VH-VL binders against NAD kinase (nadK). Designs and how they scored, part 30

Target 1, 268 residues: NAD kinase (nadK), of Syntrophomonas wolfei subsp. wolfei (q0aze0)
Amino acid sequence: MKIILVNNRFKENTEKKAQEIAGQLSALNVEVIIDNGLDEPYAGTVDFIMVLGGDGTMLRAARRYGQRAIPVLGVNMGTVGFLSNIEINELAEYLPLILREEYSLEARMMLEVAVFQQQSLLTRVFCLNELLLRSNSPRMLSFALEISGQKLEPYRGDGLIVSTTTGSTAYSLSAGGPIADPQLDAFIVTPVASHIINKRPLVVSPEREISLHLLEEREAIIGIDGQIKMDFGAENRVLIKRAPHPLLMVNLKAKPFFTSIDRSLQRQ
Short names: E, the ipSAE of ESMFold2; O, the ipSAE of OpenDDE; V2, 0.75 times the mean of E and O plus 0.25 times the DockQ between their complexes.

## First folded at step 15 (VH-VL; framework fv_bermekimab)

Design M5 (from K5 with light chain S30N; at its last look DockQ between E and O 0.60; V2 from the best seeds 0.00; counts 0 for: pae E 4.4 > 2)
Fold by OpenDDE, look of step 16:
Structure M5 (fold): chain C 268 residues (1-268), chain A 123 residues (1-123), chain B 107 residues (1-107)
Amino acid sequence: as target 1 above (268 residues)
Amino acid sequence: QVQLVESGGGVVQPGRSLRLSCTASGFTFRSYAMHWVRQAPGKGLEWVAIISYDGSNTYYAESVKGRFTISRDNSKNILFLQMDSLRLEDTAVYYCARTPKYTWGSGRYFDYWGQGTLVTFSS
Amino acid sequence: DIQMTQSPSSVSASVGDRVTITCRASQDINRWLAWYQQKPGKAPKLLIYAASSLQSGVPSRFSGSGSGSDFTLTISSLQPEDFATYYCQQANSFPYTFGGGTKVEHK
């Protein structure tokens, strides 16, 4: 068996734990690759991905490996979040199950985000939570939203979030978006401080495509999962689709989403 | 052959800004985390900053935090260090350095260095 | 921050001598220590990483040992090209920090 341990090099506690776990796994004749986020994603074949840390680390892991259809386990290390399945102190207990591949998988829809400069592709990213378009100044943006070729009325506001159902409990929620069942595939389009007070979020079929561009010469920013940042201007376009592959999240421990969501949200 | 070539150093006045560049060749630049390390004249080495392969993560020494910005253009194989609000204590030879990948200690050690570029101050 | 203390600050030696340089960390840094060689007017060169791993292309007369907080660089038989300043560096946690250096000089 070959496992990638994903942690954050800048988080000392996760770094230390990653080294410890790597040693333990090696002692069990498991080949271990440590991904601390500094290098490009490991390109070799692996059987399992273990993410040590919080939601942020999981989001990075999803962007790095989600397209490879590899089981991904979130191991929480004392943070509040929605994307971890077990706690670090439970790992020893569940390790035999991992090694025997005795676990269930939950498919989570991801976004395919393509950013263009005119006709040229600047970047393509798969992400688990959301794309954010926001103003890079105190001034509102004017931008066009198109869904499957249908041009909506121009949006004016601080920005827009296009989120997965997984991402519904992330920034979209803070912006007034609905909480969505993570087992449902859908886009959630949430305005950020729209000049229209009652501008409502949209729940959009995953079969549709979403495009965004600015309607004026202003500086904006594209954000991916709150981690990747790109400048966005009038010459840029963003196209959002359902990713061709979902993230396969490992479910070792049952976590009832709806019965725990209130407690989780109260802690944030 | 791996090569790193720093440029942009010179004589500046305190409070001014300077932008250093490091041009990489001989390896897949976009795959590697990169660092800046500096050395004051006649002194030891001081780590300055790190940037991940894709620029998504950065970290700075406390002495330069808030004043320096490390960035990179992977399309051009260039590492940058934007230095703002320069101080006399910033006088040093500035090296760009590569860290190895996919090894034990990935991102920890500096296996290749540039020749350095000197930043000094006018009186 | 982790402080790295090198000893000695300088050493006089002759060709053929065994030279030992020590580095102490202010806390446990496991095995995350590197040794560098720097000659005047040149950039540092990596010699040893992970406390005892020899960098490719580095002569076998160089060796590193230690773990935790105490580390040693050894040159088994000093060669003319080895007269230089040597630095240790901890890579356990950010910010990365270097020792003060040890200058190996001609006796």
Scores: ipSAE 0.476, ipTM 0.814, lowest interface PAE 1.2, mean pLDDT 93
Fold by ESMFold2, look of step 16:
Structure M5 (fold): chain C 268 residues (1-268), chain A 123 residues (1-123), chain B 107 residues (1-107)
Amino acid sequence: as target 1 above (268 residues)
Amino acid sequence: QVQLVESGGGVVQPGRSLRLSCTASGFTFRSYAMHWVRQAPGKGLEWVAIISYDGSNTYYAESVKGRFTISRDNSKNILFLQMDSLRLEDTAVYYCARTPKYTWGSGRYFDYWGQGTLVTFSS
Amino acid sequence: DIQMTQSPSSVSASVGDRVTITCRASQDINRWLAWYQQKPGKAPKLLIYAASSLQSGVPSRFSGSGSGSDFTLTISSLQPEDFATYYCQQANSFPYTFGGGTKVEHK
């Protein structure tokens, strides 16, 4: 068995526990690939991905590996979040179940984001939480939203968030979007500081495709999961669809979403 | 055969800028984090900066933060160090260096180094 | 920053001598310690990584030991090509830091 162990090289408190876990796995004849964020995503065949860290480390793992239909386990390192399943101090207890593949999988929808310059594809990325379009200056944006070719009335404000249901508790929530059950597949489209009073958040079928472009020349940014940033201007367009594959999150321990919402949101 | 070749060093005046390049061959450059390490003449080694495989993460020694910028062009297999507001204490041979990937050595041990390029100041 | 104190700063030795170089970290760095050899006008060369693991192609007369904060590089029988300056480097946390170097010179 071969696994990827994902942590963040710039978060030093995870290194000691990662080494201990890797040692335990090696003693059980499991090959361990280290993904500390510095190297190109590992392209070889693996059976399992273990993420040591908080939601941010899980977001990176999802972007790197989420389209590969590999089980991904989030392991808490002490911070309460939405994407972890077990605590680090419980891992030894659950390791036999992991090795025997005695766990369920929870599918989480991801976004496929394609950014164009005129008609040319610049980049294609996947994200677990959200795409953010925002102004990169004190001035508001005027931008167009199309949903499956249907043009909505122009938006005016600081920007727009297109999130998954998993992302509903991230930036979308702060911008006034609803908390969504992560078991649902949907887009949540949330205006950011809209100047147009009647622009409400929209919940949109995952079968739709969403297109954004600026209506005026302005400095803007596309943000992905709060971790990737790209310049965006009047020559650009972004197309957002449901990604071909969901993230397959490992469920070893019941973690009821609704009873834990307040605790998870009370993090710093 | 892994090879790293620095260029762009020379004699400059304080306060000026200089851009160093490191051309990589013999390995898949875009897969690896890269570093700059410098050595003042007759002195020891000083780590300068790291850049992740895709350029998305960088970290700098405090002595150069705000003045130096590490970057890379993965299509040309070139690592860069843009050095602005140069000071006399920046006098050194500058090496680019690689670390292994996918192991605990990733980002830790410099398994390959370039030959170095010298940056000095007019007296 | 983690400070690396390396001693001695210089040693005079003859071919065949056993040479021992020490390196002390200002805090626990686990086993994340490397040793490099550098000859005049040349780039450093990795000898030992993870405190005691021998880099591929490095002769077995080189060995490393230690963990935590105290580390040793040993050359069991000095050869003519081993006259050089040796550096330790902590790789536990950024910024990475090097010892001051030990020059091994022909007596």
Scores: ipSAE 0.625, ipTM 0.832, lowest interface PAE 1.7, mean pLDDT 90
ESMFold2, look of step 15: ipSAE 0.578; ipTM 0.814
ESMFold2 (binder alone), look of step 15: mean pLDDT 92; pTM 0.942
OpenDDE, look of step 15: ipSAE 0.439; ipTM 0.796
ESMFold2 (binder alone), look of step 16: mean pLDDT 91; pTM 0.936
ESMFold2, look of step 18: ipSAE 0.189; ipTM 0.645
ESMFold2 (binder alone), look of step 18: mean pLDDT 92; pTM 0.939
OpenDDE, look of step 18: ipSAE 0.405; ipTM 0.787

## First folded at step 16 (VH-VL; framework fv_bermekimab)

Design N1 (from M5 with heavy chain S52T; at its last look DockQ between E and O 0.70; V2 from the best seeds 0.00; counts 0 for: pae E 4.1 > 2)
Fold by OpenDDE, look of step 16:
Structure N1 (fold): chain C 268 residues (1-268), chain A 123 residues (1-123), chain B 107 residues (1-107)
Amino acid sequence: as target 1 above (268 residues)
Amino acid sequence: QVQLVESGGGVVQPGRSLRLSCTASGFTFRSYAMHWVRQAPGKGLEWVAIITYDGSNTYYAESVKGRFTISRDNSKNILFLQMDSLRLEDTAVYYCARTPKYTWGSGRYFDYWGQGTLVTFSS
Amino acid sequence: DIQMTQSPSSVSASVGDRVTITCRASQDINRWLAWYQQKPGKAPKLLIYAASSLQSGVPSRFSGSGSGSDFTLTISSLQPEDFATYYCQQANSFPYTFGGGTKVEHK
């Protein structure tokens, strides 16, 4: 068995634990690759991905490996979040199940985000939570939203979030978006401080495509999962689709989403 | 063969800005985390900053935080260090350095260094 | 920040001598310690990483040992090209920090 341990090099606690776990796994004749985020994703074939840390680390892991259809386990290290399945102190207990591949998988829809400069593709990324378009100044943006070729009335506001159902409990929630069942595939389009006070979020079929562009010469930014940031201007377009592959999240421990949602949200 | 070539050093006045460049060749630049390390004349080595392979994360020594910015252009194989609000204590030879990947201690040790570029100040 | 203390600051030696340099960390850095060689006017060169792993292309007369907070670089038989300044570096946590250096000089 070959496992990628994903942690954050800039977080000492996760780094130390990653090294410790790597040693333990090696002692069990498991080949371990440590991905601390400094280098490009490991290109070799692996059987399992273990993510040590919080939601942020999971999001990074999803962007790095989600398209490879590899089981991904979130191991929480004392943070509040929605994307971890077990706690670090439970790892020893569940390790035999991991090694025997006795676990369930939950498919989570991801976004395919393509950013263009005129007709040229600048970047394409897959992400688990959301794409954010926001103003890079105190001034409101004016931008066009198009869904499957249907041009909506221009949006005016601080920005817009396009989120997966997984991402519904992330920034979209803070912006007033609905909480969505993570087992449902859908886009959630949530306005950020729209000039229309009661501008409602949209729940959009995953079969549709979403396009965004600015309607005026303003400086904006694109944010992906709250971690990637890039400049976005009038010459840029963003196209959002359902990713061709979902993230395969490992379920070792049953976590009732709806019964725990209030508890989790109260902690934030 | 792995090569790192720094440029952009020179004589500056305190408070001014300077931009250093490091041109990489002989390896897949976009795959590696990169660092800046500096050395004051006749002194030891001081780590300055790190940037991940894709530029998504950076970290700085406290001595330069808020004044220096590490960045990179992977399309051109260039590492940058934007130095603003320069101080006399910033006098040093500035090295760009690579850390190995997919080895024990990935991102921790500097296996390749440039020749360095000197930054000094005019009185 | 983790402080690295090297000793001695300088050592006089002859060709063929055994040279030992010590590096102490202010806290436990596990095995995340590297040794570099620097000659005048040149960039540092990696010798040892992970406390005891010899970098490719480095002569076997160089060796590293230690773990936790105390580390040692040993040159078993000093060669003419080994006269230089040596630095340790901790890679346990950011910011990475270096020792003060040890200059190996001709006796």
Scores: ipSAE 0.222, ipTM 0.728, lowest interface PAE 1.6, mean pLDDT 93
Fold by ESMFold2, look of step 16:
Structure N1 (fold): chain C 268 residues (1-268), chain A 123 residues (1-123), chain B 107 residues (1-107)
Amino acid sequence: as target 1 above (268 residues)
Amino acid sequence: QVQLVESGGGVVQPGRSLRLSCTASGFTFRSYAMHWVRQAPGKGLEWVAIITYDGSNTYYAESVKGRFTISRDNSKNILFLQMDSLRLEDTAVYYCARTPKYTWGSGRYFDYWGQGTLVTFSS
Amino acid sequence: DIQMTQSPSSVSASVGDRVTITCRASQDINRWLAWYQQKPGKAPKLLIYAASSLQSGVPSRFSGSGSGSDFTLTISSLQPEDFATYYCQQANSFPYTFGGGTKVEHK
């Protein structure tokens, strides 16, 4: 069995713990690849991904590996977020189940984001929480939103968020979007500081395609999961659709989403 | 084979800035994290900074934090060090260096170094 | 930061001698230690990684040992090309830190 351990090398506790766990797994005849964020994603075949850290580390793992249909386990090493399943001190208890593949999987929808310059594809990225379009100047943006070729009335404001249901508790929530059950598949389209008050958040079928472009020359930014930033201008368009594969999150321990929602939000 | 070539060193007056470059060849530059390490004349080695393979994250030694900026251009295979607010203690030979990737324990050591470029603070 | 104390600061030795250099970390760094050789006017060259693993192309007369906080580089039979300065480096955590160096010079 071959496992990727994902951590953040710049967080001393997670780096040290990753080394300890790798040694323990190697003693059990498990091959371990360390992905500490320094190098490009590991391209070889693996059976399982273990993420040591908080939601931010899980977001990076999802972007790097989420399209590969590999089970991903979130292991919390601090304040509980929305994407970890077990605590680090519980790992020894659950390790036999992991090795025997005795766990369930929860599929979480991801976004596929394609950014174009003119007619040429500039980049394609995947994300678990959201795409943010925002102004990069004091001026508001004027931009067009199309959903499956249907043009909505122009938007004017600071920007727009297109999130998954998993991302509904992230930036979308702060911008006034609803909390969504992460077991639902949907886009949540949330305006950011809209000048037009009739622009309410939209919940959209995951089978739709969402397109954004600016209607005026302005400096804008595309943000991905709050961790990647790309310049965006009048020469660009972005196309957003459901990613080909969901993130397969390992479920070893029941996490009561609804009864824990207020506690989890206080810790974000 | 793997080659790292630094350039841009020279004599720098107080309050001035300098940009160092490191041109990489013989490997897939965009796949690797890259580092700067310096050595004052007649002194030992001091690690300066790291940048991740895609440029998304950086980390600095305390002695240079807030004054130096590491960056990279993966389309041209060039690593940069922007050195602002230079001081006498910044006089050193500056090396760019690579670490190997992935395997358990191996991504921690500088397996290839450039020949270095000298930066001298004039005071 | 993890401090690396390297001893001795210099060694006078002859060709054929066995030379040992020690390095002590201020905290446990497991086996995450490297040794480098540096000749005058040249960049450092990796000799040993992970405390005891010999880098490709490095002669077998070089060996490393130790774990935790105490480490040793050994040159079993010194050759003329081995007169150089040697540095240890901890690779356990950022910032990476180096020992002060050991100059091996001709007696």
Scores: ipSAE 0.272, ipTM 0.684, lowest interface PAE 4.1, mean pLDDT 89
ESMFold2 (binder alone), look of step 16: mean pLDDT 92; pTM 0.941

Design N2 (from N1 with heavy chain T58I; at its last look DockQ between E and O 0.81; V2 from the best seeds 0.55)
Fold by OpenDDE, look of step 16:
Structure N2 (fold): chain C 268 residues (1-268), chain A 123 residues (1-123), chain B 107 residues (1-107)
Amino acid sequence: as target 1 above (268 residues)
Amino acid sequence: QVQLVESGGGVVQPGRSLRLSCTASGFTFRSYAMHWVRQAPGKGLEWVAIITYDGSNIYYAESVKGRFTISRDNSKNILFLQMDSLRLEDTAVYYCARTPKYTWGSGRYFDYWGQGTLVTFSS
Amino acid sequence: DIQMTQSPSSVSASVGDRVTITCRASQDINRWLAWYQQKPGKAPKLLIYAASSLQSGVPSRFSGSGSGSDFTLTISSLQPEDFATYYCQQANSFPYTFGGGTKVEHK
């Protein structure tokens, strides 16, 4: 068996634990590749991805490996989040199941985000939570939202979030978006501080395509999962689609999503 | 064979700017985190900055924060260090250095260094 | 920042001698320590990483030991090409920091 062990180099506690776990896995004749985020994603074939840390580390792992259809297990290290399945102190207990591949998988829809400069593709990213368009100044943005060729009335506000159902409990929630069942595939389009006070979030079919562009010469930014940031201007366009592959999240331990929402949210 | 070649050093006046370059060859540059490390004449080594493989994360030593900018062009296999508001204490040989990947030393140890480029000041 | 105290600052030795250099960190850095060799006018060369792992191509006469805050570089039998300055480096946390160096000179 070959496992990618993902941690965050900039979080010392996860780094140390990764080293310990890697040693344990090696002692069990498991080949371990360490991914601390500094290097390019490992290109070789692997059987399993173990993510040590919180939601942020999982999001990075999803962006790096989600398209490869590899089981991904979130191992929480004392943080509050929605993307980990087991706690670090439970890993020893569940390790035999991992090695025997005795676990369930949950498919989570990801976004395909393409950013263009005029007609040229600047970047294409798959992400688990959301795409954020936001003003880079105290001034409101004016931007066009198009859904499957349908042009909506121009948006004015601080920005816009396009989120997966997984991402519904992330920044979209803070912006007033609905909480969505992670087992549902859908886009959640949540305005950020719209000039229209009661501008409602949209729940959009995953079969549709979403496009964004600015209507004014303003400076904006694109944010992906709260981790990737890039400048966005009038010459740029964003195209958002359902990713062709979902993230395969490992379920070793049953976690009741709806009964744990209030508890989790209260701790944030 | 792994090679790193620094350029852009020279004599500058305080307050001026200088841009250093490091041209990489012999390895997949875009896959590796890269660093700048400097050494004042007759002194020890000082870490300056790190940039991840895709430039998504950057960190600086406090001594250069706000003045220096590390960047890279993976299409050209070049690492850059833009140095603004240069000070006399910035006098040093500047090395670009690679860190290994996918190992226990990933991003931590400098396994390959350039020959360095000297930055000095004129009064 | 983590301070690295390296000792001695210089050592005089002869070919064949056993040379020991120590490095102390101001805090626990686990095993995240590297040793470098630098010759005049040249870039540093990695010798040891992760406190005790020998870099590929480095002679076996070089060895590293220690964990936590105290570390040692040992040259079991000094060779003519080993006269140089040696540096330790902590790789535990940013900013990475180096020891002050130890110059190994001819006796």
Scores: ipSAE 0.353, ipTM 0.769, lowest interface PAE 1.3, mean pLDDT 93
Fold by ESMFold2, look of step 16:
Structure N2 (fold): chain C 268 residues (1-268), chain A 123 residues (1-123), chain B 107 residues (1-107)
Amino acid sequence: as target 1 above (268 residues)
Amino acid sequence: QVQLVESGGGVVQPGRSLRLSCTASGFTFRSYAMHWVRQAPGKGLEWVAIITYDGSNIYYAESVKGRFTISRDNSKNILFLQMDSLRLEDTAVYYCARTPKYTWGSGRYFDYWGQGTLVTFSS
Amino acid sequence: DIQMTQSPSSVSASVGDRVTITCRASQDINRWLAWYQQKPGKAPKLLIYAASSLQSGVPSRFSGSGSGSDFTLTISSLQPEDFATYYCQQANSFPYTFGGGTKVEHK
């Protein structure tokens, strides 16, 4: 069995615990590929991905591996978020189940984000939480939102968030969007400081295609999961659709989403 | 055959700038984190900076933070070190270096080094 | 920062001698230590990683041992090409730091 062990090289406490886990896995004759964020995503065949860290480390793992239909387990290392399933001190208990593949999977929708200059594709990226369009100056943006070719009235404000239901508890929530059941597949479109009164958050079918472009020359940024930043100008547009594959999250221990909302949000 | 070749060193005056380059061949450059390491004449080695495979994360030694900028061009297989506000204590041979990937050696052990480029100051 | 102290600063030795170089870290660095060989005018060459693992292409007369804070590099039978300066490096945490070096020179 071959496993990718994902950790954050720049967070010392998680590095030490990742060393211990890798040793345990190697002792069980498990081949371990280390993904500490420094190297290109591992392209070879693997059976399982173990993420040691908080939601930020899971977001990176999802962007790197989420389209590969590989089970991904979030292991909490001290700060409880929305994306971990078990605690690090429980891992020894669950290792036999992992090795025997005795667990269930929860699918989480991802976004596919394609950024264009005119008609030329510049880049394609995937994200688990959200795409953010925002101004890169004190000036407001004027921009167009199209949903499956249907052009909405122009937006004016600081920007816009297009989120998954998983991302509903991230930036979208702070911008006034709803908390969504992660079991649902949907886009959540949340304006950021809209100047136009009628621009409320929208919940949109995952079958739709969402397009954004600026209506004026302005310096803007596209943000991905709060971790990737790209310049965005009047010559660009972005197309957002449901990614071809969901993130397959491993479920070993029940995590009641609704009864834990307040605790999870306090620990961001 | 892994090869790293530094260039851009020379004699400069304090407070000026230099840009070092490291051209890589014989491996898939864009898959690896890269480092700069320097050595003052007749002295030991000092780690300078690391940049991840895609440039998304960067870490500097405190002695150069705010003055040096590491970057990379993966389309041309070139690693850069932009050195601003140069000081006499920056006098060194500058090496680019690689670590292995996908193991605990990633980001730790410099398995390949360039031959270095010398930065000195006129007296 | 983790300080690395190498000893001795130099060794006079003959071909065939056993040479031992030590390196002490100011704190626990597990096994995350490397040894390098450097000849004048040349770049360093990795010999040992993870305290005791021999890098590919390095002769088996080189060996490393230790963990925690105390480490050794041993050359079991010195060869003419082994006259060089040797450095240890901790790779436990940033910033990475090197020992001051040990020059192995002909007696």
Scores: ipSAE 0.575, ipTM 0.806, lowest interface PAE 1.9, mean pLDDT 90
ESMFold2 (binder alone), look of step 16: mean pLDDT 91; pTM 0.935

